# Ledger of designs, part 278: VH-VL binders against q9h9l3

Target 1, 176 residues: q9h9l3
Amino acid sequence: PRKMVAIDCEMVGTGPKGHVSSLARCSIVNYNGDVLYDEYILPPCHIVDYRTRWSGIRKQHMVNATPFKIARGQILKILTGKIVVGHAIHNDFKALQYFHPKSLTRDTSHIPPLNRKADCPENATMSLKHLTKKLLNRDIQVGKSGHSSVEDAQATMELYKLVEVEWEEHLARNPP
Below, E stands for the ipSAE of ESMFold2; O stands for the ipSAE of OpenDDE; V2 stands for 0.75 times the mean of E and O plus 0.25 times the DockQ between their complexes.

## First folded at step 13 (VH-VL)

Design E49 (framework fv_unasnemab)
Fold by ESMFold2-Fast, scan of step 13:
Structure E49 (fold): chain C 176 residues (1-176), chain A 122 residues (1-122), chain B 107 residues (1-107)
Amino acid sequence: as target 1 above (176 residues)
Amino acid sequence: EVQLVESGGGLVQPGRSLRLSCTASGFTFSDHYMDWVRQAPGKGLEWVAEIRNKFNSYTTYYAESVKGRFTISRDDSKSIVYLQMNSLRTEDTALYYCARDEFDSGYYFDYWGKGTTVTVSS
Amino acid sequence: DIQMTQSPSSVSASVGDRVTITCRASQGIYSYLNWYQQKPGKAPKLLIYDASSLQSGVPSRFSGSGSGTDFTLTISSLQPEDFASYFCQQANSFPRTFGGGTKVEME
């Protein structure tokens, strides 16, 4: 079944001292890495901290950004009914204020066979950057100008494809 | 309601040019890949060209039979996809369909226009 | 180019019949195969995408199966509105290619 997409979101800081993470960009790719969605998103609350080093978000990106309510509707239409792959994906779903069924969720930060292939402890939470370098021989999230959520979503899908057959079989025998 | 309306077809002599247009409505045009598919009288379907969306750099692909003669392009501000057809041959005679290419679960043409007829004859 | 071979080229059937159409790819295309219906004088209509996914609004009597090189479209109980031509199409690689079509005619 190729009803599978990968998602990566970027968040900015809102609320007191910028401690609340609010969605500011979302990228979704299909099974082959083609980009289905990639928009800057305007949070409903004032941005206190752009977190640019990690998010890549700058004030200029907010000028024509899609309002959160509209972006959320667009994103959820793409995700609904599909297997959604992400890395530490609970953060993305939290930012989207969205519940996705556990049976259709794949988190590459919590797949023991993937860690094993990377010579990492099976129960450890490894960064996307580390797993991508070790298993795909590719450097992502380079430099100080922030991450590319497109690049991250594409890497996440490719990592999942390395263990897809064995992990889907595991989930079929051990439903979440 | 998703609609695709083709225009620009007609009767033209070999070696001449035509530009086809397809006006889209009812969806976010800029997010979709767009394709042209043709059908010669009484024959089957033949894929002609594809143009990808803004997120995939408007990359274009062509069938070998039209490569170098046809150019696919789009104007997202007007929700129009074009097919510029140069150096037309009698074997280009066909009904030309515009199709929306969904790529969220595989790649598939989920909506088609009713087509515009191109006849290349002396 | 990936060649798509459809069988049969035509079939005569009666309302209520089970109709099976096959499509073979000249090389592996995973599940990147779609099925379209075309009625005389009309544009094609998507029935099945990604080998086995039923398009919204398409009756459940239509089903698709297969992967790799061999694919099947099944109409479990033919209805009057199903007399049409059917085309498979691979979407694994460029150029995108269609099968030659199968005409389902009234017996």
Scores: ipSAE 0.705, ipTM 0.880, lowest interface PAE 1.4, mean pLDDT 93

Design E5 (framework fv_unasnemab)
Fold by OpenDDE, second read of step 14:
Structure E5 (fold): chain C 176 residues (1-176), chain A 122 residues (1-122), chain B 107 residues (1-107)
Amino acid sequence: as target 1 above (176 residues)
Amino acid sequence: EVQLVESGGGLVQPGRSLRLSCTASGFTFSDHYMDWVRQAPGKGLEWVAEIRNRFNSYTTYYAESVKGRFTISRDDSKSIVYLQMNSLRTEDTALYYCARDEFDSGYYFDYWGKGTTVTVSS
Amino acid sequence: DIQMTQSPSSVSASVGDRVTITCRASQGISSYLNWYQQKPGKAPKLLIYDASSLQSGVPSRFSGSGSGTDFTLTISSLQPEDFASYFCQQANSFPRTFGGGTKVEME
């Protein structure tokens, strides 16, 4: 089987009025939850809104942050050829300005068996926090200090592992 | 009562072919995944192949050691799973078990046959 | 491939003893771990599935625990009929792989 990693990104607001979501942190973990990558990333444009309450990003984190172009290269090197697991992962890929092959992408926000297991509607988009609480009995994204992308990536991987066998079988019979 | 009965084993020379059969009874055969697991004399268990039947579609999986040489298939109308073994090697010598996977998920082998012996020797 | 490291390879014990067998996966396999018993000249028999679920008809003295990479099979009080070989097996991914086995022998 192909190697599997989970990714979670934090974004800040750039551009006019801070409406552009720019990558400011990226965390990647392996199948076991070990951190493969965790870096603060400096957007190419001026940060207008740190979105700290959600992102956990503060100005001090940008002092030694890795420039976006360099970080993107490092991240792509890790993701290439692997199955990438994420939650609402299209946002992460958009921020990375990179799109992983659909056949190698797993989005835990769109896995009906996972929602079913959590007693949620199969067609609903549930939050990572809700699924993690329901299925792993774990609280993530607590407090007002913002999210931890490492914690979120680890939770995402663990959630996927609950349905991995049946979902991979489903995908094999129903390739995207 | 669930029963699995293997047959087709024997003594063959390297490079030859052999076809194993496993006849199942006592359950709805088409609802279950079926596997072959082998055990060399005095050694541990080695998974060989699996064939799934889900939604009228067959999917097969093989151990790297037999990939390209062995073919697993099934006849649901007869409740039989087969293992076609080509290009046999001495290291293929083993007792070959037929095993049934769990009814719904197929994550474990809940029933095993008594096995059929395959000996590859010059 | 996922390697399953089983320990010990053999253990000598007496009737009534508590016996513990461990199985470690080279990578996380969630709870997709099964335990089998094999007596001489017989086919393997399922004991535990999904790490901790007892197969129907198996005595309650058998139990399984663990998740992720480390798993344990426990026989709380060894009986004469329990002298046999035991194997763990991961069902998380293909190829399916077994542990090397543990032979429980009479002391």
Scores: ipSAE 0.000, ipTM 0.561, lowest interface PAE 13.8, mean pLDDT 93
Fold by ESMFold2-Fast, scan of step 13:
Structure E5 (fold): chain C 176 residues (1-176), chain A 122 residues (1-122), chain B 107 residues (1-107)
Amino acid sequence: as target 1 above (176 residues)
Amino acid sequence: EVQLVESGGGLVQPGRSLRLSCTASGFTFSDHYMDWVRQAPGKGLEWVAEIRNRFNSYTTYYAESVKGRFTISRDDSKSIVYLQMNSLRTEDTALYYCARDEFDSGYYFDYWGKGTTVTVSS
Amino acid sequence: DIQMTQSPSSVSASVGDRVTITCRASQGISSYLNWYQQKPGKAPKLLIYDASSLQSGVPSRFSGSGSGTDFTLTISSLQPEDFASYFCQQANSFPRTFGGGTKVEME
């Protein structure tokens, strides 16, 4: 089905000691990897920890960033009614304060056939970086400047496409 | 409401140039791919050119018949897409439509303008 | 370039008839096929996208099916406002190409 998008979000630390994860960037790509959305997002709370090593977010990205409430509306408009693919996607939905129907959610960190193709334990949560290198022969999240949510969303869609037929058949037989 | 309004058409001699404009309103223009599609009198539709959005580096694509002669561009601050047509030929005579290219579920032209007429003749 | 062949070029029909229009691609295009309606003097209007998805606001009597190379647009019960030209379009690769069109005429 082409009514399918992939999402990846970057979070920064807010709240006491920066322990709360708040949305600071979101990227959404279509089935072919074209970018539907890619915005820096301003959290409603003070940023305590940019978590730059992982998020790639720096203070300069917050200048002219889209306010959370507006960004959330734009993102949800894209996601509604579509199959949404992500990696450990519960973290993205939590940061968006959004519930997406389980029947339309695909999490590449919890697809046993995908792990099997990568010679990994079926029930383990493997990193996006590892699965992408093993199955697509591509290095992502390279260097120390943080991750690209566009790159991660694109890799996530390509990984899902490797098991799409098999997994959609499984879900049809075993509805969530 | 979504609106696309084309302008800039007219009568021109072979070898000359015209610039078409399409002014968009009612949506976030910068987030959409934009296309030009033409229709010769009494004939079918022919895709001419596409320009992608800011998230996809404003990449451009052209039909072989216009490659090297036509240039598609956009100004997101004004919500305008342009088609610069150089070295015009009689076979370029057509009604030129501006179309919004939605790409969330496949790729499809969900809104079209009324078109602007280009006639290339001596 | 991917060639799109539409058949028939024209069809004469009466209100209430079931009308089918076929579109064939010269090579596989997966489901990247759209259908447009065009009335005289007007711009095309999207009916179906991604082979089988009905555009919002389009009556449910319109439906699309197919994948790969063979596609069909069906009008289950023709209405007076449906007398128009119909075009398929592939969006699998550049250049984007349209079928030659089918004119649905009153008998």
Scores: ipSAE 0.805, ipTM 0.907, lowest interface PAE 0.8, mean pLDDT 93

Design E50 (framework fv_unasnemab; at its last look DockQ between E and O 0.58; V2 from the best seeds 0.00; counts 0 for: pae E 3.8 > 2)
Fold by ESMFold2-Fast, scan of step 13:
Structure E50 (fold): chain C 176 residues (1-176), chain A 122 residues (1-122), chain B 107 residues (1-107)
Amino acid sequence: as target 1 above (176 residues)
Amino acid sequence: EVQLVESGGGLVQPGRSLRLSCTASGFTFSDHYMDWVRQAPGKGLEWVAEIRNKFNSYTTYYAESVKGRFTISRDDSKSIVYLQMNSLRTEDTALYYCARDEFDSGYYFDYWGKGTTVTVSS
Amino acid sequence: DIQMTQSPSSVSASVGDRVTITCRASQGISTYLNWYQQKPGKAPKLLIYDASSLQSGVPSRFSGSGSGTDFTLTISSLQPEDFASYFCQQANSFPRTFGGGTKVEME
């Protein structure tokens, strides 16, 4: 069964000196990389730092952005009951103020077989960009205009599919 | 509750045109792929066309039998999907269903309208 | 185009019977197969998606299995409301294609 989606979120800086990470965009793709959700999200707090180099978020994107409470409801409806794949996914869940069951969570930054295939130390935290280049021969997060959360979610799903069979077998034997 | 209501069917002569509409309610229309499926009298189901959502660039797909004659389109502001049918043939005679294509876990038609009848005859 | 061969074309059964319907794809379609039920004069209703996932609200007597090219829909204990036509549909590639249908009739 493919009740599996991949997620990537972009955050902006709110609070004192922009140190709080608030959700400003979320992309969710299905098993084949089709986009289920991709909305700019308006934080309830004043944006101090758009972090544009990394987030790709600009003031113009906030004009018609979905309010956080509404976006959160839409996103959680998609994630509930599914295996959710992400890279350093705890950051995305934190920004969503959401707890997803560990048994249904897959973090491509913490999958030893994936690092092994990339000739990286099994317990190191490798960037999505590095793993995607090594294993898919694809450059993502190119340039200085910020990351595409759609591109990142698609790459994350493709990376997981490389180890899906062996990792699901591992999890069946070693439940979280 | 999710509802799909088709309209625009009727009796038409070969070579003419009809435009079918499907008005959706009860869900976020713009997030879903929408499809047309037809059924000739006493026959099985035949997929006709699909239009994807805004996140996937409104990409369209057609069955070979209608390619070049039919155009699927949508108006997200009105929650309507259309099927423009040109150069109609007698073999296009069928009940035409509008279907919501859910694609979160595979691709499947989870809701269907009651259909609108198209009869192509002289 | 992927051809979907469905068998049998019809089956006569009694309430309480186990009924199985088979669908075969001309090419591998992974698990991208759905099952629909259609009653006379009504629109089709989704029963099972992604080969084996039961749609919410559908009775547990319905189950699906298979992957690749061979798929089965099973009704474990046929009820009066189950006399209907059943269609499989592949969603692996375009065009989307349906099986020819199976009519489940009262014996």
Scores: ipSAE 0.752, ipTM 0.892, lowest interface PAE 1.1, mean pLDDT 93
Fold by OpenDDE, look of step 15:
Structure E50 (fold): chain C 176 residues (1-176), chain A 122 residues (1-122), chain B 107 residues (1-107)
Amino acid sequence: as target 1 above (176 residues)
Amino acid sequence: EVQLVESGGGLVQPGRSLRLSCTASGFTFSDHYMDWVRQAPGKGLEWVAEIRNKFNSYTTYYAESVKGRFTISRDDSKSIVYLQMNSLRTEDTALYYCARDEFDSGYYFDYWGKGTTVTVSS
Amino acid sequence: DIQMTQSPSSVSASVGDRVTITCRASQGISTYLNWYQQKPGKAPKLLIYDASSLQSGVPSRFSGSGSGTDFTLTISSLQPEDFASYFCQQANSFPRTFGGGTKVEME
């Protein structure tokens, strides 16, 4: 269970009209919430929309940001062989242009027992903010400064830990 | 190759101060936690202090026996971790090891220096 | 503080023998338990981390098991180079604490 990490990424808008989501920050934490990685990342394409209200990313963060290719290598090195926990993690992997094995992926936005624990419909997609408030009695993503990917990754890990035993047993019986 | 080289040990009188250094090479120093572990002559191992990395706010932890007297710090630009030892006592006499702390899949000391000897005697 | 009780304090064995060392934690430490080998005049060497993970380069005759409070280091077939002291260490809580050590001596 300790070969487990949680990831959260922030994306900015690139491409025509900024509709392409490009990785601009990535945070990875271990099972205990220690930060293994937290870097601003420079997309290969020109940023059209920083999406600051949500992403927390500002132009100043890109001045010394790690180039995408380098960052991707660093991140993949950390993720390789690990169980990766995330919320709506398909977005993070997409931004990373990386596919983690499904059997080693845990998406807290798609764990029915977690929703049940939060008195939410099991098949509904709940936000990380909502689940964190309901189950951890903690407010995340507050204010106008944008999200903290470290905070979000830590919250994601803590949420998963609430249902880890049950869910791992379920997955063992029902491998993806 | 990962290398840790301790220095700064010596003979001092009780109440005096000493600063140990550990110079790291062969790995990305700034990514790792660093620890000091000591071993009194003919005795077992005793954890002394830990300092975490930049991602974790350089948080420090100390053994109760050294709290308020010892300070662990690091200089990532030089790949050095320090142990400032003040108000030394005879019981601080030991071989002091610098150790690299791995924390991705547990917490363990995967590399150790050869140590530097600290002797506190009147 | 979490106390680590290691047993035995010493063991006499011959080459080829199976050697078992135990470590008991005063509180549950999950699998945050590491084993180190130390030879005279040398720094400790990591053998096992996270209770059962073999450190790279360590011979497969070394193995670790356990969780919670009781842990075991096993040397399946003792080799001449294995005569040394062994220490367990918990990494669950601060302060980090070591067992008292086990000296494996030649019979």
Scores: ipSAE 0.906, ipTM 0.945, lowest interface PAE 0.5, mean pLDDT 96
Fold by ESMFold2, look of step 15:
Structure E50 (fold): chain C 176 residues (1-176), chain A 122 residues (1-122), chain B 107 residues (1-107)
Amino acid sequence: as target 1 above (176 residues)
Amino acid sequence: EVQLVESGGGLVQPGRSLRLSCTASGFTFSDHYMDWVRQAPGKGLEWVAEIRNKFNSYTTYYAESVKGRFTISRDDSKSIVYLQMNSLRTEDTALYYCARDEFDSGYYFDYWGKGTTVTVSS
Amino acid sequence: DIQMTQSPSSVSASVGDRVTITCRASQGISTYLNWYQQKPGKAPKLLIYDASSLQSGVPSRFSGSGSGTDFTLTISSLQPEDFASYFCQQANSFPRTFGGGTKVEME
């Protein structure tokens, strides 16, 4: 059977006026929520805006952070051959400069059965925080000190488990 | 090749202390959970303790029979896992194995050491 | 604690026989069930993990099945090196617990 992981990333601002999103933290968890990877990552470009209130990233985290190229190699080695679950996962792959096979990708922001369980329109884009509160009765991303990518990856995996059987069957009938 | 070598066993009186060590090689030690499992003479296997890796905050778990008396710890720089055994009892007499736990797909002990013998006797 | 009950406690068999060992958990453990082989004077060796996954280097005559509470280890054609004790172990909950073992002996 194919192994499954969940990923979440935090980004900082680089480029003109800090508008480019660059990877600064990545967390990967297994099916049971145990942490396989959790590192601060030094972007290859100058950091203009740490975006700390959302990212949780501060200058001190970058002092010993793993350079992007090295971290990317470590992360892709973990992801290869696995079903990867995320929330709005295209942003995470974009920050990784990577494109995981669609047949092995699961995005909790685009799963109609999950939205139906939350009493939301099937094509609505719901935040991870909203879905987690509504379907798991848990609060994540509390306060203004930034998100935890470990907490978010764990929540994303638990959300996927709620619809895993139905959605895997749907994808088997409708290969991307 | 993966190798686990236990040491520190011996004959001790009840109430005394003993420290077991397990030296690991042939894999990235810091990535794995490590466990102690014991086997009393002529008996089955009993799980004793687990210590998780740095990504999981080095969290520890213990069998109820040893909780409060035994402490599992690790030194990732030396690739060693320890079992500090205090207030030893006759029923702690066993061959003590260290085991590597592969946790990402099922939580199973894929490599075991040869064990080190602890005998607790008056 | 989840109790693991193995049956039988021993079996006498000949080379070439099909041997079936069962393991029952006192509560549901999903597929978090492992099988180990132990020969006298040696450490246990992993055979099957996650109920049915064959460990690398283990002969294909070994197979595992089951989920929930009832699990089976099968040796399709017993070989001389298979005379040993076999233990199941659940990894669903702490404490991790082992079955009492099954000794497979030459008749």
Scores: ipSAE 0.336, ipTM 0.781, lowest interface PAE 3.8, mean pLDDT 92
OpenDDE, second read of step 14: ipSAE 0.905; ipTM 0.945
ESMFold2 (binder alone), look of step 15: mean pLDDT 93; pTM 0.943

Design E51 (framework fv_unasnemab)
Fold by OpenDDE, second read of step 14:
Structure E51 (fold): chain C 176 residues (1-176), chain A 122 residues (1-122), chain B 107 residues (1-107)
Amino acid sequence: as target 1 above (176 residues)
Amino acid sequence: EVQLVESGGGLVQPGRSLRLSCTASGFTFSDHYMDWVRQAPGKGLEWVAEIRNKFNSYTTYYAESVKGRFTISRDDSKSIVYLQMNSLRTEDTALYYCARDEFDSGYYFDYWGKGTTVTVSS
Amino acid sequence: DIQMTQSPSSVSASVGDRVTITCRASQGISSYLNWYQQKPGKAPKLLIYDASSLESGVPSRFSGSGSGTDFTLTISSLQPEDFASYFCQQANSFPRTFGGGTKVEME
């Protein structure tokens, strides 16, 4: 259980009409919520849409941002060999252009026992904000200034810890 | 090779101040938490203070016995952690170790310096 | 504060003996328990972290077990170089605290 990290990424829009989601911030926390990584990241392509309302990313954050290739290397080094917890984590991995082994991945948006605990349909996809409020009695992603990837990563880890024992047993019996 | 080298110890009178330094090398200093641990002559180990890294706002923690008197700080550009000791007492007499704190898979001190001796005596 | 009660304070043993050292926490500390070895005039050396994980380079005759409040360090077959002091340390909460130590002496 100690060899576990939670990740949350913020993306901006690049490419034609800003429809391509590019990594602009990545936060990683350990099992205890300590921040292992938190950096603004410069996409390789021109940013068309900062998506500030959701991402919290502003132009000023990109002035000293870490180039994508460098950041990717740093992040992968942290993730290697760990159980990686995230919410809708496929989006984070896609933005990172990296896919962690399925057997070492935990997606809190697809854990039926977690939804059950929150009195939600087991097969529904619930938001991190909703689950955090319902199960942790905490408000995240408040206001219009955008998300905090550190806060989201910490919340994701805490949510997973609520069902860790049950879910790990399930996965042991049903390997992905 | 990871190395931690403490300095700044010496003999002082009660009420005086002393600043210890620990110079780190052989690893990315800025990524790690750093701690001070002391050992009085012929006694066991006592944790003194911890300072966290830039990602964790350089948060500091202290043993109750040194709160308000000791200050831990760091200079990542120099790979140095400091321990400013004010209002020293005779019970502060000890060998002071600098230790690297690993926190990826638990919290433990995987590397220690050789220590620097602090003697507080009238 | 979490008090760490380590026992015994000293033990006399011979080469080849099985040596067991216990550490009890005043409250639950999960698996946040580390073991260190210290030889006279030397700095402590990490042996076991997270209750049962063996530090790299440490001989396999050393092992750690336990969770919650009760922990054990075992030396399966004591070697001449193992005569030293041993300390447990909890990393569950602040302040970090150490056990009182156990001195393993030659019989």
Scores: ipSAE 0.724, ipTM 0.895, lowest interface PAE 0.8, mean pLDDT 95
Fold by ESMFold2-Fast, scan of step 13:
Structure E51 (fold): chain C 176 residues (1-176), chain A 122 residues (1-122), chain B 107 residues (1-107)
Amino acid sequence: as target 1 above (176 residues)
Amino acid sequence: EVQLVESGGGLVQPGRSLRLSCTASGFTFSDHYMDWVRQAPGKGLEWVAEIRNKFNSYTTYYAESVKGRFTISRDDSKSIVYLQMNSLRTEDTALYYCARDEFDSGYYFDYWGKGTTVTVSS
Amino acid sequence: DIQMTQSPSSVSASVGDRVTITCRASQGISSYLNWYQQKPGKAPKLLIYDASSLESGVPSRFSGSGSGTDFTLTISSLQPEDFASYFCQQANSFPRTFGGGTKVEME
């Protein structure tokens, strides 16, 4: 099924002590890793903590960023009706204030066969960086300047493709 | 309402140049890949060139028969894709279509213009 | 280059007939195969994408199947507006290539 995209979002800290995670960048790629969407997004609330070491977001990226309401509409138009792949994807959907059907959601942090291939406990939640290194022999999220949501979305799609056939068969027999 | 309107075709002598334009409206042009496809009189379809979107670095691809002679480019501010055709040959005579390349579920041409005719003849 | 062999080159049919058109790729293209319809003097129109996905607004009598190298477009009950040319196209690799076309003519 090629009606499948992968998503990764970057969040900044808003609200008291910067503890609220607000969407500040979203990247979506197709089955082959081509980029369908990649925009910086302006939160409606004051940014308290850019979380730059992880998010890669800096004040300069907010100057011409797409307002949250507009970005959300663009993103949801791409995701609706498709199988959406992500890593710990509930965090991305929460930041988007969006509910995607579980039958069309694939979370690479909760796919037992993927952990098995990486010689990890099948019910453990492994990081994207670890799975990508073990299974694709590739280093992602290197350095201290923050993560690339494009790179993360591409890695997530490639990881899913390693187990796609067996996992889709499992889901057909055991619908979520 | 998605529309693609080609222009710039005409009659030209072998060895000359011609530039085709395709003006898009009704969608976010900068998000889409754009392609040129041609059809010689009474013949089938032949893919000519593709230009990718801003998120994919405006990467270009060409059919071997036109490589080195044709250049595809785009101006996102005007919603126009161009095809610069140099060193034209009689074999380039065709109706030239502009097509929108959707790539969210495979790669496919979901909208086409009506085409612009290019005739290369002495 | 991936060669797309389409058959038949033409077929004569009557309204209500089931029409089957086949497309074969010279190498594996997964499901990256599209089908287009073209009427005389008109631009092609997308019917099926990604081998089996029906484009919005296209009648359900059109269906696509196949993967790898062998693909089929089926029109379950031919209507008067379906007399046209049909083309398959692979989108697996560059250059993109089309089949030679199939003309569906009135018997």
Scores: ipSAE 0.757, ipTM 0.893, lowest interface PAE 1.1, mean pLDDT 93

